# Ledger of designs, part 32: VHH binders against F-box protein At2g23160

Target 1, 307 residues: F-box protein At2g23160, of Arabidopsis thaliana (Mouse-ear cress) (q1ks79)
Amino acid sequence: MNSSSPISIDLIAEILSRVPSKSVARFRCVSKPWASMIRRPYFTELFLTRSSPKPCILFATVADGVWSFFSLPQYPYEKSSSASVAASAKFHVKFPPNNMRIGHNSDRRYFSYGYTSGLIYLYGDSSDDRSVICNPYTGEYAILPYLQRYRKTYSFLVFEPIEKQFKILFMAYLSGDRDHKILTVGTGNMKWRTIRCSLRYEIVSEGVSINGVLYYLGETSAWDNKDYDLKYDYAIVCFDIRSEKFIFFEIERFCRLINYKGKLAVIYFEDDVNYQSCLYRKKNYVEPDAINKLNVWVLEDVEKQEW
Below, E stands for the ipSAE of ESMFold2; O stands for the ipSAE of OpenDDE; V2 stands for 0.75 times the mean of E and O plus 0.25 times the DockQ between their complexes.

## First folded at step 17 (VHH; framework vhh_brivekimig_d4)

Design rc2 (from rb1 with T106S; at its last look DockQ between E and O 0.49; V2 from the best seeds 0.00; counts 0 for: pae E 2.1 > 2)
Fold by ESMFold2, look of step 17:
Structure rc2 (fold): chain B 307 residues (1-307), chain A 121 residues (1-121)
Amino acid sequence: as target 1 above (307 residues)
Amino acid sequence: EVQLVESGGGVVQPGGSLRLSCAASGFTFSSYSMSWVRQAPGKGPEWVSYISGYGDSTTYADSVKGRFTISRDNSKNTLYLQMNSLRPEDTALYYCAKPEWNYKGSYFDLSSQGTLVTVSS
């Protein structure tokens, strides 16, 4: 398609669900009542449970490295007060046990991803933190095997749909080589395996998994990729979860990635272009008084890179 | 590769005590929370107790609270269940349970032999 198409309300809702937010009020009506129950600074994370027979929102609060997991119906009825909404939330478990700590911060590289409400992956952004998988309803857990790191690393929980396995991908951010680590979650003694991605980049998006492929945006301009003839500053990186192979294709502009009806959609705003220029002039940036357009492209064939 | 071997079951009279043991191998024992699960004849499995990987947090089913104590020795890769004040309804096959993970989330694989506890009336 050569021109932008009008966007349906359903697609706008999906796009908004992937936009980072500084306020919980956009997605929940209960965060202030939970603050009154916790006398320390806390953070909230939202997990949308879409396949439950009773739709619900799984959320967590984190204080001093301790996670508390709760659920709410996705469609709460009449709300008379913050205390009334707080009383409707169901507490499940505090995690981890009192002599273990799992670091948390608002870093966008820290995320949990699972196909069911019975699996949460927790990754800390400190080199001394341990990574865990847990059941947020029961507190059953496993600490993943140690993986040495000396810099911040990105990690993803991904699902392989053919063999029905979860895998955890750790990416070396700044190493002397491009080796990454992957672990298959399952019965027995879990072990890290080394995999290689030859392209160097900084990860600048959250990952989205679609039909056994993990997609994310890499920014390549600050990295030495002389073995490639790169024309643009960005690449969409595609990780085939089953084969554990990386492929990529270049993309002209910074963009956001979403799953639209089982296909990868690439969206950008004209303000995102202005945001990139603002990185170099941030104190003096003024949003132009102009009509901003939402542009959406849908990838039709990953192997042939058809849009 | 993963093996859980339960022992310590037997026949006791009501009010008696037993200590169950579970020898674990084929995985890093201290990295896992562990549970005891029991199955009475003709009934479905029932969760009994949970212990954290380091042993510093425990929980119990209401039916056994105050009577049973779960513990672990990570240096010996062994899980324990001390059962006191046993009642006839505690009669069951007891399993040591490690959380397993698949596309449905966590579950317990109860394919071991277990250890039979019989509390005679």
Scores: ipSAE 0.474, ipTM 0.845, lowest interface PAE 2.1, mean pLDDT 68
Fold by OpenDDE, look of step 17:
Structure rc2 (fold): chain B 307 residues (1-307), chain A 121 residues (1-121)
Amino acid sequence: as target 1 above (307 residues)
Amino acid sequence: EVQLVESGGGVVQPGGSLRLSCAASGFTFSSYSMSWVRQAPGKGPEWVSYISGYGDSTTYADSVKGRFTISRDNSKNTLYLQMNSLRPEDTALYYCAKPEWNYKGSYFDLSSQGTLVTVSS
């Protein structure tokens, strides 16, 4: 008669903390001790901790323009156990439907994507230049209104935190249309709106969105008659998502933009260059005597341009 | 303005069939996936079925799989739900749902009138 050692209340708490809340409610009726345990603040905390959405990594594979979306749970890798927790990826959906294809391209001018708060934006070089927003978990999607663009274009999915709106910014090509386009994601028939911008820069970085401002590095070139070469100038482009206005900060050299603790930071590396631009350069812009020093500057005030 | 008008609901005996329709207007119908969502009395909304913009992909809740068929006619801006082998538990207000997005993610606006399906002996 193997006396099945009564499951400890702690173990019961652990088990119940992993079941749906509706089930927990039912389990209150099982016994007085269980009911008491469930009412304890400790259990509530435990339950909430367990019920909190585990951070997951969303990733996708692309084959022939069809995207397969997967998620992996992020287990807090406690440093200690070398045990390769083989996390199995969970498959969600294939997207787009069979009648659509979105090709991946390493050149961001031909492919753009964004993911925020369950919304994924995809734009790819397809015959139809279609942009799509979707839920990668459920497959719900909308094709955005057609936008004809001249040559290469870049687009950003951005979030405006005050109005709590998603916007998609389509950037015009430098030699093409002078107007950028913007679409607000919302109810009803979505429409592209025109945004005028006085200055033209080629986009040479990914966008960084911080507190309602989109930042990216822009590049412009000018022919130098003295050196018979192209000189490149750089600027940080600031787009206020709410007001939909642009501000430009000229900078001396190519750099990387990052979000550092909620502020824009620029990283200067002496040997860091825009490789895309370098392919067309006659001169090697890497200085042989470069110390390979990395410098980080944090933007403290956007309006004052204080670093 | 986006309008979704559901129809086709009624009272039917268990084992019976109904065909629901949804007339859509105010947006490019074929550009959107569509879903049916239902809400039984005293219960929360339940997703029933999904269909892609051109109808080439469909999915169903386990509770209705094999019994319900979602379809669409884009030329008529109409969504359909064929319901066969109806059960009392299928009793609900049925909504045609266009996907929407906000800062919290995707959601369905169930502000339409819906169509009532009652399955009773």
Scores: ipSAE 0.452, ipTM 0.760, lowest interface PAE 0.8, mean pLDDT 83
ESMFold2 (binder alone), look of step 17: mean pLDDT 82; pTM 0.818

Design rc3 (from rb1 with S57T T58I; at its last look DockQ between E and O 0.39; V2 from the best seeds 0.00; counts 0 for: pae E 2.4 > 2)
Fold by OpenDDE, look of step 17:
Structure rc3 (fold): chain B 307 residues (1-307), chain A 121 residues (1-121)
Amino acid sequence: as target 1 above (307 residues)
Amino acid sequence: EVQLVESGGGVVQPGGSLRLSCAASGFTFSSYSMSWVRQAPGKGPEWVSYISGYGDTITYADSVKGRFTISRDNSKNTLYLQMNSLRPEDTALYYCAKPEWNYKGTYFDLSSQGTLVTVSS
């Protein structure tokens, strides 16, 4: 009589936490101990934790302006076995429809994208220059109102966490219109609104959105009469998404912006330069004696500019 | 204000046909994909069909594939659903659905009145 050691209640909880909720409901009828276990807050928490969508990597391929969206499950890489688990990518949708084409461009002035909370934003230089928001999994989409821009433009998809709204920010080109445009994603006819900004910087980084604030690195140039050359100045531009106001922090040199544990951090690397700007520069701006030192500063207080 | 008004529902025998219409207003109709969603009594909402802005992309739930046809007339701001070979399981309140987005993702606001389709012998 091999006394099959009764499956521990903990193990049962673990198993049931991985089954569909409908099945869990049925399992309540199996035994009183199971019913009791399922009713415990511990199980609810366990179930919710396990039922949470497994983090997936979303990626896209682009061919002739048509985007194909795919996802891969993120399996916790258990360190152990060398077995290359060939994860098969799941195809979701091709986009955009209606013979629209959105070309990918390495120049941010001609192409922008954003992804947040299941919403994808795409803007690209095409014959129709239309911005689109979409669900990459289901194919639902909206074409945003046409916005005529002078020459080049930058755009950001941002999320305001308090009001729980998506906004799209179109940045005016330095030599063009003075006003930025913003659109709030919502019901009805979405409209572009004008935002005035007193200072103008060339955008030289991707945007980082942290707790309702969009950060990006800006660049400006001034003629130096002493050296008979252009001097470049940099600033971190802070855009409060809710109030739709800009704040500027001047910084001494080119840097990288990252989200570090929910705070803005800047990374300084001595050999790091804005390559986009350097392409037009005749001089080698890399100092030969530069030390490969990386410095990281974390912004502790935006208002006080404390690092 | 976004308005969606469904019509064309009724009582039909199994094997019968109905054509649903949805009049849309308050937004640029052609700029949006549209869907039909239905809700049977005692059940949750079920996606039925999808159509792109100009109808070049169409998809159906497996349950209605081959029987239902979604179409749209952008000049009239109207969405259609031709339902053929109706079955008792098709009995539901049918909603015209415009996609919306919030912090949870894409959703359909089913606050419209819908149109009731009843398939019974």
Scores: ipSAE 0.611, ipTM 0.846, lowest interface PAE 0.7, mean pLDDT 84
Fold by ESMFold2, look of step 17:
Structure rc3 (fold): chain B 307 residues (1-307), chain A 121 residues (1-121)
Amino acid sequence: as target 1 above (307 residues)
Amino acid sequence: EVQLVESGGGVVQPGGSLRLSCAASGFTFSSYSMSWVRQAPGKGPEWVSYISGYGDTITYADSVKGRFTISRDNSKNTLYLQMNSLRPEDTALYYCAKPEWNYKGTYFDLSSQGTLVTVSS
């Protein structure tokens, strides 16, 4: 088949913007002997506002579990100075309550978040297994109903476009709590509901929501899935947000998922690896000069699995 | 069903005091930040004050700072607003507000009856 399919310049720009600017240097420096992972003092996260008459960029800084929320007008591209952009930041609120800390963690098994206009969902490095929804502009918040979790869990803020509902999908780690949970965000009493996904996997990607379907990558190699005739170590999991049902299809390699013009696109480099899996084995190593080949596939029909 | 019942409003002279109460039911009161919101005749809703779930963070609108005191008693599921040094511009229908979320963001459902405060000579 033709692996050299043309790729638009806009897609290339979107793919490159999702790869850190130091990704090639980071790849070539993975094997340096003096590198030690030191606890990070804080992070900065950018949240884009949805389409709005008055668009803003929402961001947060986190230090020792304390979040500070800010916004910027979306006109930095017209200005020539980064000092002018920094001076334009508007502080909104510092968030925690006294008995809550929500630390940032780059390992997605211990930190989850989602955002939209007026709603931030956070679950982080907390011994109390607390989750919160919060207005980042005013500090109005609710602590979600308690949910006992095992640390290797993931959660996603997802949007159901027909009934215009947000939901929080919690995927439990199957070595501990095997009950997956979902919560509908909205008026009234928010309650966790149990849902079942029979395929076993470790979640190894961020989620991408497209037209009422959440997509993420699962690694199935370490799990007993005898009821499924699996040929590969990875599956793209498709969660229909309205029906709350799971569908999956296999994929040969670790990859990243993006939304391309309303369709799911799958991208990977030949030497790209699941960083978490490499840490567990410590024997996986990619040569610094390995040839990087960009591969992009676009899913045309999720039910027919047409690419 | 979530229910918020405000009380304690009335007619007072300028400089007077009132204490508003809000009885909450149908949700875990201590898990929510709470606010007071007021609406003067012919005006849109105006945020008045905020208190965190355990009362450790409190903020006020500039127009009421130093005169109003928000508090809560989680054992009684009750939110309070002590209003001192009342002015005619404080005349409004006062609502106890629990944050709610939909696709447009955070909002307050002000469908309760509220409690009317009238400051007149």
Scores: ipSAE 0.431, ipTM 0.819, lowest interface PAE 2.4, mean pLDDT 68
ESMFold2 (binder alone), look of step 17: mean pLDDT 82; pTM 0.812

Design rc4 (from rb2 with L110I; at its last look DockQ between E and O 0.64; V2 from the best seeds 0.00; counts 0 for: pae E 2.5 > 2)
Fold by ESMFold2, look of step 17:
Structure rc4 (fold): chain B 307 residues (1-307), chain A 121 residues (1-121)
Amino acid sequence: as target 1 above (307 residues)
Amino acid sequence: EVQLVESGGGVVQPGGSLRLSCAASGFTFSSYSMSWVRQAPGKGPEWVSYISGYGDSTRYADSVKGRFTISRDNSKNTLYLQMNSLRPEDTALYYCAKPEWNYKGTYFDISSQGTLVTVSS
């Protein structure tokens, strides 16, 4: 990145928080002992969980569906070695307990999780698995009410900031407008409620929640959306968490979504025009100078779709 | 409405035993891990014990290990704490605790009256 790029260090950090683990590892990995642990055969998948309300970093290792939760110390600039970091990590709890099974899958169509301080949401990888919310420090948990599903789903842990409620949104894959569900997390009897979204698409991004709105990217090209007069193959779907209503606006290209200082920003490389071209470039060698531009657009007004 | 009703407290001599019960209603009891929390006079709440929803995993504070046993009967929606070899420092108001979630994360609501355990020398 040259000095004429409009990208600040804050934006770079937010962009990197949305990229695959290999790029996050270059930015967020603390020490060599942790990198060695990541590559061992029994670790199925390792993710760094963002810690938003606390000054320390919470992270987890996952092996065969068992989550081990840790916190990292804050390092003074005077500490020098990766061995010191590994010795300083504090173990909290393994989850789940015996005889409970939580699936694990790297494909988000089969497995989802969400995090806030004191709450981890885990969605299992099959219709037989139950979804849970738990405290990653203590292992206190609740098993969520059963959802019958016959197909892949996407789920999102979202926060409604006015009523201060967590909700879990289930978007059915290849669904009619009545197959989607939402649950309000709370102290009462939790129950899934049906919600409707008549726009049809495949979800091709993770979700980003900003100021009570969940954003994600939908690919609409293979779907019958006659009511919408669509011109492009992609739409950013906006879910208002309080009203539980969907709106969307089209975009021309595949992109990644991030929260930039309380506003939605989209990130794309000029060579990644659609989802398939993005997959092609990931699978095949592409010279670094052929992908030489990073473009960032920030949504200034979601109702007016002003950039 | 979620209700947790504790019972079984009382006055005992050091070395004695008590069994606390907690009747739960208004939620699917077996779907939740449960805990016991206690509060001695003039002190803050102290976590005592944890049990998983199916009862197959338990944990204890160091101060009570080997003396207290948590259990549950999901068919009766009841949580138990068997307290043996009681000591004066176990004197406290005991609460049955269900995990709850708000914008600050996971917490225990200990707004019930609890059940008082007094261990007098």
Scores: ipSAE 0.442, ipTM 0.822, lowest interface PAE 2.5, mean pLDDT 71
Fold by OpenDDE, look of step 17:
Structure rc4 (fold): chain B 307 residues (1-307), chain A 121 residues (1-121)
Amino acid sequence: as target 1 above (307 residues)
Amino acid sequence: EVQLVESGGGVVQPGGSLRLSCAASGFTFSSYSMSWVRQAPGKGPEWVSYISGYGDSTRYADSVKGRFTISRDNSKNTLYLQMNSLRPEDTALYYCAKPEWNYKGTYFDISSQGTLVTVSS
């Protein structure tokens, strides 16, 4: 009496939602109930949800200016068995081609990168100081027009969500060029355009792009005649990617910028300092009485500067 | 404006050879990797071959590996595809493709006229 308990239609849907679409099409022919189930909107939704690319982590290694791109699944398949399924990294492509090199540098002035929607931007310490956009999976790429600058500077890959455009912002060095440059990724000969900025800050953070606005922390220094030392002021720099305009929010202390649920948040640590700037400071900025408090502020309104 | 003009297609017998050309204009040709894409009747587009800006790196689809050779002359802004040992399944419109990027990722614009390759006995 092989009571083959009929597999519930829900379980069948679950199973079929995990198979390739071509297979699903074939399974329509297995039975009328299956065909009916596959035609239901809930299955389509289920299938689409399950077929969505699993979030992967893209990472790269660099050796002698050649980059190797790899991906790892973000969620290891919890197979019930205790054996730590060592998720093997998938190799995609080496980049750039043999006649090009892009060096990595820990100094952001000499190396910049960005990745979004399958586009990676690379600017590094190479002999040619060329910027490149590429697909890290397929190796498709374009060399961006040469940009002559006084010194190497910071650059950001940004995405404008309304116009659905990628832009590259190339920042001017504080003591050099007066204007920033921006390039819109598109068809034909891409060109650098000049963007004027009224205030100049040293960039002391990575950029955070949120809803069409690029945020980064800026630093200025002023000589204090009382203490015979440099005082540092900070500002959050907001760049509207669409309008290509800058807004500045002055802040009192060094902080970290993060994307918190689609909003800009700043994290203050009592002992957090810009270590790059500290190298030039005569005074130890570590306050001995620091209680190690963490304060988080979320920007609720950019225009009103409401936190 | 970016222009890609394909040529060199025709009718050949199985086992025959063709050489496709693509004249490129409207962009700095050597700054871009280039690809050939083909579309057979009733089928979706298929990537065929890739070449780096200076031609020092090439890749091929498994279906054409060993038979097709991609090359380029940057001085002439021209992309080539040498096709040997042609098969009926190679019948398609062939497009020269410059890589493009949008919010969905990398794509190839195949809005050009292409060049028709027909392999038939």
Scores: ipSAE 0.662, ipTM 0.869, lowest interface PAE 0.7, mean pLDDT 85
ESMFold2 (binder alone), look of step 17: mean pLDDT 81; pTM 0.806

Design rc5 (from rb2 with N102D; at its last look DockQ between E and O 0.54; V2 from the best seeds 0.00; counts 0 for: pae E 2.3 > 2)
Fold by OpenDDE, look of step 17:
Order: sequence, then C-alpha cells, then structure tokens
Structure rc5 (fold): chain B 307 residues (1-307), chain A 121 residues (1-121)
Amino acid sequence: as target 1 above (307 residues)
Amino acid sequence: EVQLVESGGGVVQPGGSLRLSCAASGFTFSSYSMSWVRQAPGKGPEWVSYISGYGDSTRYADSVKGRFTISRDNSKNTLYLQMNSLRPEDTALYYCAKPEWDYKGTYFDLSSQGTLVTVSS
C-alpha cells in the first residue's frame, strides 16, 4: 500500500515557482488543482520572486585599456555535499572595441566608473578623455559628448528612480571656475548641462545613491592661524538627482558613508582618516590613546538633518 | 529626434541575397554601436548582428553567422546588412537598432517601420 502522500499544494507551488515559465504553462494541464493554484495571485508573486535574477557580482579586469567583464553568483548553491563547488566566473564581453582604449587609474580624479541597473559608466585616463556608457554583458555602448575638464575631475553615474533616467554628474575641480556638468542619458543627442553649486568641496569618498539622492563626503581646508596648520572640515554632500540641487551637511570628522537598509548611514571610526589628505600632512594623525570605537549614525530625515 | 529608416527588403528565393540599409539621423551615429534585430511572424524579436561605432568589431547570432555581414558608413550615417544564402527561416521584419538604456537594462526601440524580408520558393 504505497501511501504516496499527496504532495501538498504548497510544495507543488514551491517547485513550480522554480521552473521556467514555459514549463509552468504546461503544468497547468496536469491537473485542475494545479491549474487553480497557478492562477492564484500568491503563485504569481512567488514565481516572480523566485524568477528574479539571482544576485551576482560583476567584476572587471583591465589590461592595456581593454576591459573584460565577468560575473559570479553571489550565493553559492548550498548543495548539501561538502564539496566546495568553486563557482566559476562567467565571462561576458571585452570592451571597448579594438580602436578604443579606456585607461584605468588608481586616482579617482583621473578615473571614474559606475554601475547600476545593467549600465556601466567609464571615464578613463585616456588621451581622449572619453566617457562611455555600455552594457557589460552585451557590449552595446555609446560614447558620450566630449567634455573638456580642467585638471582633475570626478564623475558619478546616478539613477533617478521616479523618472527612471540615468544621469552622469561631472564635478568641476575646486581650483577651477567651471561649474559642474550633468548629462541625462536618453534618446537623441545627449548634451552636457551646467549645474551651479554654491559650495565647493573636494570629493573624498565614493558616491552612495539612495532613493534618488547621491551622497558623498566632501572636504575643505582652512588655515589655522593659531597652529599654523591647515584644518580640515568635512561635509556630507547631498545631490538630489531629480531636481539637480545640492544640500550640504557639515560634519566634524572624516567618516564612511553606506547604504543601511535604504538610508544613509555614516560610520565614524576613531582612527579613520582621509589618507589622501594625510600624505600632505606633517603631523601623525594617529592618536595613541585611541579606543577604536566604531560609531554608526543613520540619517532619518534629510531635510531636518535628523540622525 | 532619433530616426532610423530601414530599406532593402523584398522577396527572394532560398539561396538568394539581399542588402539592407538603414539611414540614421538625430544622433551622433559613430558614437553608438548598432545592431540589426529581426522579428519573424508570430515570434519574438531576435538579435541578429552587432557592430561597433567604427566598425572594427562585429558579432553575429549563430543562426546567421557566415551568411550575414554587418557594416556601416559613418560618413553617410548608414548601417548595412548583407544577407547571403538566405533561408525561409530568415523571413522577418528587420529593424535597425540603436541601443537604449533604462532601469531594466539595455533595450532596442523597434518602433521604426522596419524592412520586410521574405524568403520563399
């Protein structure tokens, strides 16, 4: 009496949620209960959740200005068997084409990149200072209009979630008189637009984009007549991507910016310093009595600056 | 406004050849990679071929590899597709495609008229 315990409808739903959509369509014909289950909104939701692309890590290698893009699944399939399934990276495409090169520089002032929603932005240290957007998986690309910059520059790829647009923000060098530039990625002739900013900070962090706002840490220096030294002040710079406006939050010390559950968080580490700035400083910035405390503050309200 | 106008389609016998053209306007043509995409009756769109901005790199779908050749003349803002050894399965509406990007990734706007290629005995 092989009491084949009928597979619960929930288990069937779970199984079917993991098969290709074409297969699900076929399974509708297997039984009336299955057909009914597949038609339920909860199955659709389950299916969509399960069919969502598994998070993967995109990484690139660069040699002689040619980029190779690879992906690796973020979650190794916990197969029960102890054998460390070494996930092999999947190669996608080499970029740019043969007659183009995009140089990499460790100094972010000469090289910028961004990746979001399948779009990669590259601004490289090449003779032509070309900016490019591309699909790292397929190799589709566009060269952005030339923008002449004075000396060092920073740039960010950002996404505006309401209008569903990509924008590229080019930041002017502090010593220059030039305004920031912004380009909206779209159809037709893309053009750089000028954005005015009342305050200028040296960019000392990578950008963090959260809910249509770009955050980065800025640094400014002032001469201290008492100590005959440069004092550094810091600010969190907030760029509203849609309105293209800047807001500044002054902060007391160098910190790290992160996305914490959809909110901006700042991490203060007692011994954490901007090493780029320290290279020019004569003083040892390491406090010998440092307790190595880590403090995390989450921005609850951007407008009110409530932490 | 971006405009893509395809031409060169027609009716050919199996084994025949056609050359498609696409006149592009409204954007800096040489700054973009271009592709051909086709859609057969009752089927979804299929990517056919890719060419880099300066034409130094090309890719083909396996189904057309060795038979089709993509090229471009940037001085004329024109994209080409030479199709040789045509087969009935090549019957489709062919679109010139400029890459676009949105929150879902890269896509092709196939709102142009396309050019119809019919391969029949």
Scores: ipSAE 0.514, ipTM 0.806, lowest interface PAE 0.9, mean pLDDT 84
Fold by ESMFold2, look of step 17:
Structure rc5 (fold): chain B 307 residues (1-307), chain A 121 residues (1-121)
Amino acid sequence: as target 1 above (307 residues)
Amino acid sequence: EVQLVESGGGVVQPGGSLRLSCAASGFTFSSYSMSWVRQAPGKGPEWVSYISGYGDSTRYADSVKGRFTISRDNSKNTLYLQMNSLRPEDTALYYCAKPEWDYKGTYFDLSSQGTLVTVSS
C-alpha cells in the first residue's frame, strides 16, 4: 500500500469535529500527553467515560500484569501540563487481585480488551490467563469460562442495542481446526457458543459498532479462501450482533473504519494527488503536492451501495 | 440457576458478635469476587465488604473496618461475614452479593431473602 504518510493535526481535528456531539469524546487524542513523564516499562490504555454533568477519562497503567485504573476530569480549557494532568488523576483500584496476572501485549492478537461504562473485558497474554470482565472503579470481577487461546486470535466486546446485551466475540484465526466463539454477558452461567464464519482472514483493525453491526477490516488471501472468487486482499467484515451472522465486502486497500453520523466511514491515504486532476484550468502541472491526502468515504446503504 | 442463601442473622446486644453465611450455587463460585451489602430500614443499600475470588484480597467500608471480617471457603461454595463489636447502626438486612452485568454496567442483584441482623438493648 502507498498511503503511509502522517496527517496534519488540523486535519485530524477537522475529522474529529464531524463525529456526532455525543461521541466526540471517543476520538479525543490522548496519544501520550504524559509520555515524557512516564519512562518506566508501564504503558497506558485510555478509556473515555462520559457521564451527565462531569465528563471524565478513564485510563490504566499496567505493571507486572497488574492494572491500576484512574480517572481524569475532562475540561475543554484545561492547560496541557503533564504534571498538572498527573496531579488531577483519581486512583480507583488495582486489578487483578494477587491470585492472578493479566499481561499486556501491544499486539492485539495476543492481548484483547474492550471497554464500556462500568465494564472492562481483558484477555491477557498467557495461555493460562483466562478472560475477565471487571468494574474498573471497584474491582468487582468475574473470570469468564475457559476458552483455549491460540496465537492470532482477536476478541471484541460488542453491544446489541435491541436486546440490550453485551457480547464477546472471539475470532480464531488460521491456527488449528476451530470455530469461532461468542458469549452473551449476563447473569448466571455464561457459556461460550460456537459461531461460524467461512471467510478466512487476519483481523487488522479495531472494531466499530454502528446500529447493532460490528465492522472490522480483514486481510484475506485467495489461497486461504479458494471457495471464494476474491479480487482483493482486504474485506470489510460486517457482523450483525443480534443475528450473529457475518457478511463481507471486498475493499481494494487497507483503510480505517469510523462511525460518522451513524454511518460507516472508510478512510485511507493516497501516496500522491493525481496531478492531472489538479490541472482543470492548467494543463502542465509539474510538481505534485507532497502532502498525502486523506480520503473519507461514507457508506450510505450497506445492502444497496458497496464502495 | 444462580442461588444465594444467606443465614446467621439474629438479635444481639450492642458489643455482641454474629457470623453470617451465604451458600452459593448455580455458578463457578471461585471465579467471582463477592461482596456483602446491607440495607437498614428506610435507607438505601450500602456496600459493606469485598473479597476476591480466591480470598487473597479484601476491602471494607470505613463504617465496619476493624470490626467485620469477610472470608470464603471455595470448597464449600460459602461466603462468610464475621461481625464483631456490633452497634445499633449495624441493624440491617444483609445480602450476599455477586457482581452481575447488564447494559448499564455492574450491579448487585439484591432479590434474595437476605438475613436480618438486629442490634438492640
Scores: ipSAE 0.467, ipTM 0.832, lowest interface PAE 2.3, mean pLDDT 70
ESMFold2 (binder alone), look of step 17: mean pLDDT 84; pTM 0.832

